# VH-VL binders against L-aspartate semialdehyde sulfurtransferase iron-sulfur subunit, part 28

Target 1, 131 residues: L-aspartate semialdehyde sulfurtransferase iron-sulfur subunit, of Methanocaldococcus jannaschii (q57563)
Amino acid sequence: MRKRVYYWTDSEHINKPVISDTILNTGVKINILKAKVEPQEAFLILELFGSKETIEKALNYLSKFGEVEEISKVIKRDLEKCVHCGCCITQCPINVIYMDEDYNVVFKEEDCVGCKNCLKACPFKAIEIFE
Short names: E, the ipSAE of ESMFold2; O, the ipSAE of OpenDDE; V2, 0.75 times the mean of E and O plus 0.25 times the DockQ between their complexes.

## First folded at step 17 (VH-VL; framework fv_clesrovimab)

Design i2 (from r8 with heavy chain G57K; at its last look DockQ between E and O 0.52; V2 from the best seeds 0.00; counts 0 for: pae E 2.3 > 2)
Fold by ESMFold2, look of step 17:
Structure i2 (fold): chain C 131 residues (1-131), chain A 125 residues (1-125), chain B 107 residues (1-107)
Amino acid sequence: as target 1 above (131 residues)
Amino acid sequence: EVQLVESGGGLVRPGRSLRLSCTVSGFTFDDYAMSWVRQAPGKGLEWISFIDDKAYKGTTEYAASVKGRFTISRDDSKNIAYLQMNSLKTEDTAVYYCARDTYGSGYEIDYFDYWGQGTTVTVSS
Amino acid sequence: DIQMTQSPSSLSASVGDRVTITCRTSQGISSYLAWYQQKPGKAPKLLIFKASRLQSGVPSRFSGSGSGTVFTLTISSLQPEDFAAYYCQQYNDYPITFGQGTRLEIK
């Protein structure tokens, strides 16, 4: 089984080997899909592999040292309303929205974490969230 | 109303192939993972294959009993899931159900909230 | 693979009886268990998920309990429409597996 989560840590826990300890304590396998690590905080997108019981134990352990948020299903865009203006691109903190070589706005939906920043920024209301 | 309708079952000799179809309506097919579950005559249920939704690129899984012989696929534009069954054996004789996985757990497979009526596959010489 | 063993394999009971069916697993599955009802010639119907959660439209006389390796489906007062086969299913890990089934028959 697999599950993707957003994981955020702060200055209190940034210098602890949380990923390593989670693996050692639970047996979960973890793939890091994205990471932004700073001296005082980290933001990660993790993909966990194991039985559901193992994944839940791992999420519980991770939550002791940071915040875990389940990644829900991603954004749907109404292409009749979207004019490819690019206003949403700067609002995505994990860069799943980009402009291609033909200046079309592209959503890499499988990487989206559901933060809703792009939804709030679209002046043509072309973005909807799946649950 | 949610509906799943299987078709393509029949009588076939060992070594031959069949393709089953599951036509769906009443929900957004792209958003749901789908499974095939079979039941041999007088026997219990056996999960045999799974295909994930569009957001997870249609990743597949198979039971060991069918791996390498059966291929699950989906056509999201037509609202159809398929099961290609090659190198059929007499032990593949069963009613084949298409089942919709539940939504919203964040895992690729859970439990099945809607089932089709089933289509019968009989493999005999 | 996680083996699922139901007991009893068959059970004879009368309308109005209280019935319990047990599902035992070869490994811990937390609460990732579902129960299904199947009438002859029909597809399975979901009754219970997450060990104890009642599916929408299922009568309240059905209940589920348990966690880990032992789970129970209970029907508090049998009705004529409840005579069927019952299956447990684990969804903790691949491959997805079902119990062998319990046939509930009229005495």
Scores: ipSAE 0.490, ipTM 0.803, lowest interface PAE 1.9, mean pLDDT 86
Fold by OpenDDE, look of step 17:
Structure i2 (fold): chain C 131 residues (1-131), chain A 125 residues (1-125), chain B 107 residues (1-107)
Amino acid sequence: as target 1 above (131 residues)
Amino acid sequence: EVQLVESGGGLVRPGRSLRLSCTVSGFTFDDYAMSWVRQAPGKGLEWISFIDDKAYKGTTEYAASVKGRFTISRDDSKNIAYLQMNSLKTEDTAVYYCARDTYGSGYEIDYFDYWGQGTTVTVSS
Amino acid sequence: DIQMTQSPSSLSASVGDRVTITCRTSQGISSYLAWYQQKPGKAPKLLIFKASRLQSGVPSRFSGSGSGTVFTLTISSLQPEDFAAYYCQQYNDYPITFGQGTRLEIK
């Protein structure tokens, strides 16, 4: 089974091998989809693999060292509402939203991690989340 | 109104191939993962394959009993999920159901909230 | 694989009876269990998910309980339309597995 989550940690834990420890202590496999490490904080998008029970254990473990938030699985863009303003592009942490040669916003849904940043950024509410 | 309709079942000899189709309507197909579940005559339910939605790159999973022989796929433009069955065996004889997966727990696969009526596959020499 | 064992395999009851079906798992599955009803010649119908959550449209006489390795489906007052086969299903891990089924027959 697979689950994607946000993970935030502060300066106190940024130097700790939290991800590795989580793996070693729970047996979960973790794919890091995004990592933003700054001196005072780190933000990760994690994809956890294992049984749901294992994943839950992993999430509980992670929560000891930082904040964990679930990510929605599906994001859809309403093409009727989208005016291709591009506001969502800069908010995509993994850069799967871009402008094509015709200045249309293109969304690579296959690569979407469901972070909802684009949803929040869309002034036209053209993006929907399915959980 | 959610609807799943299986087709493609029939009588085939062992070693032959068959492709099942699951045509869906009443929901946004490409937003949902799909599974195939079969039921041998007079027996219980057996999950055999799963295919995720585009957001998860259509990742597939198979039961050991069909892995290497069956291939699940989908055409989101046509609202169809497929099950390509190769090297069929007599033990593959069953009613084959397509089922819609759910996202209730935020995982790639959960329970099945909608099922097709099933299509019968009979493998016999 | 997670083995699912239902008990009983068959059960005879009368309309109005309280019926309980048990599903045991070979390992812990938390609450990731679903129950289905299947009538002859028909596809399974989802009754319960997450061990205890009632699917929309399912009569309230159906209920689920349990966690870990022991789960139960209860029909508080059996109705004529409830005579069918019932299956539990775990979705904690691959492969997805079902119980062998419980056939609920009219006494």
Scores: ipSAE 0.672, ipTM 0.877, lowest interface PAE 0.7, mean pLDDT 91
ESMFold2 (binder alone), look of step 17: mean pLDDT 91; pTM 0.937
ESMFold2, look of step 19: ipSAE 0.432; ipTM 0.775
ESMFold2 (binder alone), look of step 19: mean pLDDT 91; pTM 0.936
OpenDDE, look of step 19: ipSAE 0.515; ipTM 0.807

Design i3 (from r8 with heavy chain A33E; at its last look DockQ between E and O 0.70; V2 from the best seeds 0.00; counts 0 for: pae E 3.2 > 2)
Fold by OpenDDE, look of step 17:
Formats: C-alpha cells, sequence, structure tokens
Structure i3 (fold): chain C 131 residues (1-131), chain A 125 residues (1-125), chain B 107 residues (1-107)
C-alpha cells in the first residue's frame, strides 16, 4: 500500500533524523518526493510504503515530531479548457508537468503529489481536484 | 445506479488467451480503482488483480497466481476495465468478477462495494 | 501473505437465531477487514468494512467487531434471506486475501 503526506516540522526537530527513525521504528519505507529545509522549519512531501497498519503507525510516529497531512487528490484536466499555456508547469513543486514536443502540456499523474498548485495556477480553470 | 458488467468469458484450452471486459456505469469510472476477483467452482473468492485510477498513477497489482500471465488495464474513455489473460491454465477456471474499490483511498486497495455478475472462464483440454 | 481463516466453515441455524462467524488472520491487520455475503449464483455483497462499519443499505442485524487478528460477523436475528455464504477479506496489505468462507444453512 502507498500513501502520500505533507509533513511539516519546526526548528526544534530539523536536526533530528525523524524520517529515518520513522522507518526504523515502524518498518515503513519512505520516499521523499520533496524537501524544503529552512533554518526555522522544514516541509516534506513523503510517500509511504507498507501495509496500511504500518503506514498508520508511521504517520502516528511522524506526528510526534511535526504536522502530518494526508494528501488526497484526484486531478483531472479539462482538455477542452486547457490551452496548454504552461502556467501550471512552473508551479509544480516536483516538476511532473512538462511540455512535449508538440508544445502540449503533459501531466505525469503517477508522480503527482496532489499539492494543487497547478490548479491554482491555471488561468483557464482547466484543472479540477477531487478529494 | 452503479453497474458493473463482465463479459468475455468462455471455454478455452490451456495455453490460450482470453480478454475479459468490465463495463461500468452509474459512477465516474476514472475516479475509482478496480479489481478482478475470481471464484473457482465450489470454492472461495480469490483476488487476482488491481488497477488504480489514473490520477494516482494507474498502478497495477497482481496475485502471485496470475502475475506474469494476466494484465489488468482500463479505458476510462469507455468506462471499461480489462483483464488480459494469457497462458491460461486449468486452475484458472472460475467465475471472474470485476469489483469497484472504494472511492478516495488512492494508491491502495480497500474493500469492494460493488461487483459485477461475473463471467465464467473455463480452461479445459 | 496474510492467511484468513474463518470458523466455522459451515453452520446450520434457524430463523431468529443469533449467529456469529469468526475470521482469524495470520498477522495483525488492524481494522482493515471487510465482510461479504454471497448467495448462490450471485456476486458477493459488501456487508461490513473497517471491521465494524455497516455498509449502507445493509440491515442493522448485521454487525462486525474485532481488531488485530480476530474478527467476528454477527447476525443478531437470522432472517430467511440471510442463508448464504460469508467471506471475510483483509485489505491491510497486498495481496488482498479472503477467508475460505462460511456457509450458513438453514437448520
Amino acid sequence: as target 1 above (131 residues)
Amino acid sequence: EVQLVESGGGLVRPGRSLRLSCTVSGFTFDDYEMSWVRQAPGKGLEWISFIDDKAYGGTTEYAASVKGRFTISRDDSKNIAYLQMNSLKTEDTAVYYCARDTYGSGYEIDYFDYWGQGTTVTVSS
Amino acid sequence: DIQMTQSPSSLSASVGDRVTITCRTSQGISSYLAWYQQKPGKAPKLLIFKASRLQSGVPSRFSGSGSGTVFTLTISSLQPEDFAAYYCQQYNDYPITFGQGTRLEIK
């Protein structure tokens, strides 16, 4: 099973190996999709792998050291509304939106982290999010 | 009204291929994960394959018993889920059900709230 | 794989009886368990999910309980339409697995 989450932590825990401790204590596998570490806070997008129980334990563990928010997303792009302007591309934190050789905007849905930045960036409201 | 309708079952010889279809209606197909579950004659239920919705990457999973031989896929534009069955064996004989996973879980299989009526696959020499 | 063992495999009961079916798992699955009812020649029908949550439209005489490795499906007062096969299913981890089933027959 797989689950993606946002994880925030403060300066107090930035120097603590929370991710690795989570893995070691729960058995979950974690893929860090995004990491923004600043002196006062860190923001991570995590992909957790394991049984639902394991993932649940991991999330509970993480929550001891920071804030956890589950990512629930169903992104659909209305191709009738999309003009392939590319405004969404620069707003994707993990660069899974790109232009193909035909200058069409392409989404790698499999890599989407559900941040909804693209939805906000779309001037044509061509992107819909379902939760 | 949610409806799942399997088709494509039949009698085939071992080693042959068969493609099952699951046509769905009454819900937004591309928002749901789909699974195939089979039931051999007089036996219990066996999950065999899962496909996630495209928004979550369309990830597929297979039971060990069918991995490498069966392929699950979906055409969201047609509201159809498929099960391509290759290298069929006699033990693949079963009623094959398509089942809808619950909405909103993402990246994972949960339980199945709706099932088709099933299509019978018989593999016999 | 998570092994699912239902007990009993078959059960005879009468209308009005309280019936309990047990599902044991080879490892902990938290509450990620579902129960299904299947009548002959028909597809399974979801009864319970998350171990104890009643699916919409399912009569309240059905209930589920348990967590970890032992789960139970209870029919408080058996009705004629309840004679069927029942299956538990875990969805804690791949592969999804079902119990072998419990056949509930009329006495």
Scores: ipSAE 0.714, ipTM 0.897, lowest interface PAE 0.6, mean pLDDT 92
Fold by ESMFold2, look of step 17:
Structure i3 (fold): chain C 131 residues (1-131), chain A 125 residues (1-125), chain B 107 residues (1-107)
Amino acid sequence: as target 1 above (131 residues)
Amino acid sequence: EVQLVESGGGLVRPGRSLRLSCTVSGFTFDDYEMSWVRQAPGKGLEWISFIDDKAYGGTTEYAASVKGRFTISRDDSKNIAYLQMNSLKTEDTAVYYCARDTYGSGYEIDYFDYWGQGTTVTVSS
Amino acid sequence: DIQMTQSPSSLSASVGDRVTITCRTSQGISSYLAWYQQKPGKAPKLLIFKASRLQSGVPSRFSGSGSGTVFTLTISSLQPEDFAAYYCQQYNDYPITFGQGTRLEIK
């Protein structure tokens, strides 16, 4: 089984080996899809593999040392609201949003992991998620 | 009303191919994962194949008994899921159900809240 | 693979009886278990998910309990429409597996 999550750590836990301890304590496998690490905090997009019970234990362990949020599986753009401004492009950590040669913003929705960064960045609120 | 309707079953000889269809209505098909589950005469239920929605990669999984012979696919524009069954064997004789997975769990497959009525496949000489 | 064993394999009972069906798993599955009802010639119908949660539209005489490796489906007062086959299903890990079924028949 596979589950994708956002994971945030703060200054209190940023120097702790949370991912390795989670793997050792639960047997979960973890892939890091994206990481943004700053001196006082880290933001990760994690993909966990295992039985549902194993993933459940791993998420519980991770939540003791940071914040965990599950990623929605569906992101859609409202073309009536979108004006192709491009503000969302830099917010996509896996680069599924880009601008074509005609200056139209393109979403590769099939490749999206549902992290919600682009939703918060759109000044026209053209991006919607389905949970 | 959520509705799933299988079609394409029939009598075929071993080694032949058959394609099953599952036509869905009453929900947004694009958002849901789908499975095929079969039941041999007088036997229990066997999960055989799964397809994720395309927003999460459209990945597929197969039971070992059918892997390499069966292919699941979907056409979201037509609200149809397919099961292509190649190199059929007599042990593939069963009623084949399509089944809808739950929405919003975050996992590829859970339990099946809606089932079609099934289509019968008989493989015999 | 996670093996699912139901007991009893068949059961005769009267309208109004309380019946219990047990599902045992070869390894722990937390609460990732569902129960289905199947009448002759019909598709399975979901009754219970997450071991104990009742699906919408299912009568409250059905209940589920258990966690880990032992799970129970209970029908508190049998009705004529409850005579059917019952299956448990685990969804903790691949491959998805079902119990072999319990037939519930009228005495």
Scores: ipSAE 0.309, ipTM 0.715, lowest interface PAE 3.2, mean pLDDT 85
ESMFold2 (binder alone), look of step 17: mean pLDDT 91; pTM 0.935

Design i4 (from r8 with heavy chain T102E; at its last look DockQ between E and O 0.49; V2 from the best seeds 0.00; counts 0 for: pae E 4.9 > 2)
Fold by ESMFold2, look of step 17:
Structure i4 (fold): chain C 131 residues (1-131), chain A 125 residues (1-125), chain B 107 residues (1-107)
Amino acid sequence: as target 1 above (131 residues)
Amino acid sequence: EVQLVESGGGLVRPGRSLRLSCTVSGFTFDDYAMSWVRQAPGKGLEWISFIDDKAYGGTTEYAASVKGRFTISRDDSKNIAYLQMNSLKTEDTAVYYCARDEYGSGYEIDYFDYWGQGTTVTVSS
Amino acid sequence: DIQMTQSPSSLSASVGDRVTITCRTSQGISSYLAWYQQKPGKAPKLLIFKASRLQSGVPSRFSGSGSGTVFTLTISSLQPEDFAAYYCQQYNDYPITFGQGTRLEIK
C-alpha cells in the first residue's frame, strides 16, 4: 500500500528528527519526493509505504510535530466544459497544469495540493474540487 | 445507474487462454481502480487481480495463484477492463466478477461497492 | 497473507431471529473490514465497510462492529430476504482476502 502526503513543520519542530523517529516507531517506509527547507519551516512531499494500519500510525505520529495533508485525487476537470484555453496554467504554483503539443490542457492531478487557484481562474467552471 | 458487465467466459481446455472483458457505465471509469474476484463452484470468494487508474500510475497487483499467468489491463477510452488468462488450469474454473474499488480514500485498494453479474469460465479436458 | 476465519460456517435461523456472525483475522487490520451478502446465483452485495459503516440502501437491521482482529455482523431481526451467504473481507494489506463464508439458512 502507498500514500502521498504533504508535511509542514514550523520553527518549534524543524530541528527534530521526526521522519527518522516515525520510521523507527512504526516500521513505515518513507520516500521524500520533494523537500523545501527554510530556517523557520519545512515543506515535504512524502510517500509512505506499508499496510493501511502502519500508514495510519505513521500519519498520526507525524501529525504530533507538524501538519499533514493527504494527497488524494482532489481535482477533476469536466472535459465537456473545458475548451483548453489555458487560463489555469499560470495559476498553479506547483506547475501541475500544462499545455501539450496539440494545445490540449493537461492536469497532473497526482501532484496537486488543492489550493483551488485554478478553479478561480477557469471562465467555464470546468474544474471541480472534491472535499 | 452504475453498471459492470462481464463477458468472454466459456469452456476451454487446460493450457489454453481466454480474455475476459468488463464493460462499465454510469460513472467516470478512468477515476476508479478495478478488481477481478472469482468464485469456484460451491466455494468462497477469491480476489485475483487489481488495476489502478492511470492518473496514479496504472499499477497492477495479482494473487499468487494467478501471478505470471493472468494480466489485467484497461482501456479508459472504451470503459473496459480486461483480464487476459493464459495457461489455464482446471483450478481456474469459477465465476469471474469484476468489481469497482471505492473512490477517494487515497489508498490503492479498498472494498468493492459495485460488482458485475459474473461470467463463467470452465477449464476441463 | 491475512487469514480470515468466519464462525459459524453454517447457521439455521427463523424469521425474526437475531443473528451474529464473527470474523477473526490472523493479524490486526484496524477497522479495514467489509461485509458482503451473496444470494444464490447472484453477485455479492456490499453491506458494511470500515467495520461498522452501513452502505447506502442497506436496511438498518444490519450492523457491524469490532476492530483489530475480531469483527461481528449482526442482523437484528431476520427477514425472508436475508437468507444468504455472508463474507467478510479485509482491505488492510495485499493480498485482499475474504473469509470462507457463512451460510444462513431457514430453520
Scores: ipSAE 0.149, ipTM 0.682, lowest interface PAE 4.9, mean pLDDT 84
Fold by OpenDDE, look of step 17:
Structure i4 (fold): chain C 131 residues (1-131), chain A 125 residues (1-125), chain B 107 residues (1-107)
Amino acid sequence: as target 1 above (131 residues)
Amino acid sequence: EVQLVESGGGLVRPGRSLRLSCTVSGFTFDDYAMSWVRQAPGKGLEWISFIDDKAYGGTTEYAASVKGRFTISRDDSKNIAYLQMNSLKTEDTAVYYCARDEYGSGYEIDYFDYWGQGTTVTVSS
Amino acid sequence: DIQMTQSPSSLSASVGDRVTITCRTSQGISSYLAWYQQKPGKAPKLLIFKASRLQSGVPSRFSGSGSGTVFTLTISSLQPEDFAAYYCQQYNDYPITFGQGTRLEIK
């Protein structure tokens, strides 16, 4: 089984091998889709692999060191607010945001996992998540 | 109204191939994972294959009994899920159901909330 | 693989009876268990998910309970339309597996 989640942690836990410890303590496999590590905080998009029971254990473990949130599938872009700056492109862990030949930002919404990276990266708040 | 309609079943000889189709309606196909479950005559249910929605990479899973021989796929533009069955064996004889996977728990695969009527596949020499 | 064992394999009962079907698993599956009803020549119908949650549209006489390795489906008062086969299914891990089924027949 597989589950995708957002994971946030603060400066106190940035230097701790939380992901590795989670794997070692629960037996879950974790694929890091996206990692944004800053001095004061880290944001990760994680894919957890294992039985649902194992995944739940892993999520509980992760929650000791940070915040865990399930990923939404629905994302929409406000075309009136979007200026096609492209800030969101590099934040997409699965590369479903790109510039077309006309330098317009294009979303493959059908492929979006709703990781909210683009939402957070958008300086114009042109992206919304619907749950 | 959610509907799943299987087609493509028939009588084939061992070693032959057959492709099943599952045409869906009444829901946003792109948002749902799909599975195939079969039932041999007079027997129980056997899950055989899963395909995730595109947003989650469209990953596939197979039962050991069909892995390497069967391929699950989907055409979201047509609202169809497929099961390509190659190297068919007599033990593949069954009614084949397509089923919608419900993401009730937010996992890749859960339970099956809607089923098709099934299509019969008979493999016989 | 997680083996699912239902008991009994067959059961005879009368309208109005309280019926209980048990599903045992070879390993813990938490609450990731579903129950289905299947009538002859028809596709399975989802009754219960997450061990105890009733699917929408399913009569309240159906209920599920259990966690870990032992689960039960209960029909509080059997109705004529309830005579069918019943299957449990785990979705804790791949591969998805079903119980062998329980045939509920009219006495």
Scores: ipSAE 0.383, ipTM 0.771, lowest interface PAE 1.3, mean pLDDT 90
ESMFold2 (binder alone), look of step 17: mean pLDDT 91; pTM 0.938

Design i5 (from r8 with heavy chain Y107E E108Y; at its last look DockQ between E and O 0.16; V2 from the best seeds 0.00; counts 0 for: pae E 7.5 > 2, placed apart)
Fold by ESMFold2, look of step 17:
Structure i5 (fold): chain C 131 residues (1-131), chain A 125 residues (1-125), chain B 107 residues (1-107)
Amino acid sequence: as target 1 above (131 residues)
Amino acid sequence: EVQLVESGGGLVRPGRSLRLSCTVSGFTFDDYAMSWVRQAPGKGLEWISFIDDKAYGGTTEYAASVKGRFTISRDDSKNIAYLQMNSLKTEDTAVYYCARDTYGSGEYIDYFDYWGQGTTVTVSS
Amino acid sequence: DIQMTQSPSSLSASVGDRVTITCRTSQGISSYLAWYQQKPGKAPKLLIFKASRLQSGVPSRFSGSGSGTVFTLTISSLQPEDFAAYYCQQYNDYPITFGQGTRLEIK
């Protein structure tokens, strides 16, 4: 079984070996697909391998030391509501949102992992997740 | 009405290839993973392959009995899932069902809420 | 692979009888178990998922229980349409596996 999640660690736990401890405590295998590490927080995209039971235990453990956000099925933008303001660009931790040369906001949806930060930031509520 | 219809079965000699199709309707195909399950004559059910929706990378899984010989794929624009079966063996003789895998938010969910009626593949000389 | 063993392999019963079918697994699967009904010449039909949850449209005379390695499907009062084959299926880990089936026949 495989599961992909977004994982944010907070400032209290940034210096702890959370990934290593999760593996040791649960037996899950973890592939790190992307990482952004800063002095006060880390953002990871993890792929977990194991039985559904093992993955469940691993997610519970990870949640003690940070936030786990599961990959949403589809993220889409309502172009009737989007005014290309760019507020969402800075909220994407893996940089799949950018502004093109014509000042249009572009989503590279195939790289999106569904963290919902852009949805929370959009003042026009133009970003949707279909689950 | 959710509907899954398999096609492409028939009689074929060992070593040959067949491609099965599963045409779906009545739901948003893009949002669902799909599986193939087979049933040999007078026998029980055997799961053989899985393909996720493209939003989760379209990843695939295979049973050991078919890995390397069978390839599952999907064409979301046509609402069709495919099973390419190469190097067929007499032990591949079965009714082949396509089944809708249940939807989850980034989890693999592998019980099957809707099934097609099946297509029969017979591999013999 | 997780082996699934059903008992009995077959049984005969009368309309109105109470029937219990057992599924045993070679290792723990938590509650990741489903039950299917299959009539001759037809595709399987989902009855129960997550060990005990009834699929929409399934009569309440069907119930499931169990966790870990032992699971049961119970039919509280058999109807004529209940004579069929029944399969358990685990979905805790790949490969997905099914029990060998239980045939329920008219006595």
Scores: ipSAE 0.028, ipTM 0.654, lowest interface PAE 7.5, mean pLDDT 84
Fold by OpenDDE, look of step 17:
Structure i5 (fold): chain C 131 residues (1-131), chain A 125 residues (1-125), chain B 107 residues (1-107)
Amino acid sequence: as target 1 above (131 residues)
Amino acid sequence: EVQLVESGGGLVRPGRSLRLSCTVSGFTFDDYAMSWVRQAPGKGLEWISFIDDKAYGGTTEYAASVKGRFTISRDDSKNIAYLQMNSLKTEDTAVYYCARDTYGSGEYIDYFDYWGQGTTVTVSS
Amino acid sequence: DIQMTQSPSSLSASVGDRVTITCRTSQGISSYLAWYQQKPGKAPKLLIFKASRLQSGVPSRFSGSGSGTVFTLTISSLQPEDFAAYYCQQYNDYPITFGQGTRLEIK
């Protein structure tokens, strides 16, 4: 099983190997899809892999050192503004944006993790986030 | 286009072994987890085995009905998933499907968006 | 293991009818539920995932709803090609389990 979550941590824990400790203490595997580390806080998008029990244990462990949140954001593309330039494609950490055979940009919206990378990358501001 | 093609089915006696193959095309095989699902004649669907992609350690899971007897594996260089079936029983008689697991939607995943045509395994004395 | 129970096991309907199939689970599975269609001699086809999300290419007359332990698949207006078997499947935990199936026949 896999689960993706948002994870925030503060200055008290930013210098602690929380991710590594989580892995070692629970047996979960963690893929970091996005990491934004600032001096006083960090924001991560994590993909956890393991049994449901293992994942839950890991999430509980993580919650001791930071905030865990379910991913609920959806990114949509404004087709009127989009020119299919593809700038957003390379910025997607999970490769859910691609060009089809007609060179149209396609979003797999159901797989979006709401990282906003594509939104920032869009020169036409054609991407919107819905919560 | 995504294609899954099972092969290796046939008629065998109880206690014998058989290896099924699932040859895939039309997608990056090593990025996807794979499952085997079987269907006995006139019956419903039964999930029997799962193998994750190598990036996630190639973890495997088995249904209790086949655990210890069946082994799922994959050769990413050949775009093939395998199901080694040992100590076959009459109740293993079924059409065996290979199916592609999805990437998921950020939550627990293991539904199947693409299926092969199936290969028939008959275990009979 | 999570037990999946579909109802009815079989039903007869006519073209144009509204059809609803129910899937009940022995424990809560949140929205980790998929629906499949299977025609005789063919592999299953994914219709719905995450309880209510329509798979790409699936007609909009198909819809899914529910959460927790009760789920429904609805066909708003039955078409000739919709006569088939339907299965629900949970992916909340291993082992992955399917409902016993619902056979939709022509009245």
Scores: ipSAE 0.025, ipTM 0.685, lowest interface PAE 4.9, mean pLDDT 91
ESMFold2 (binder alone), look of step 17: mean pLDDT 91; pTM 0.937

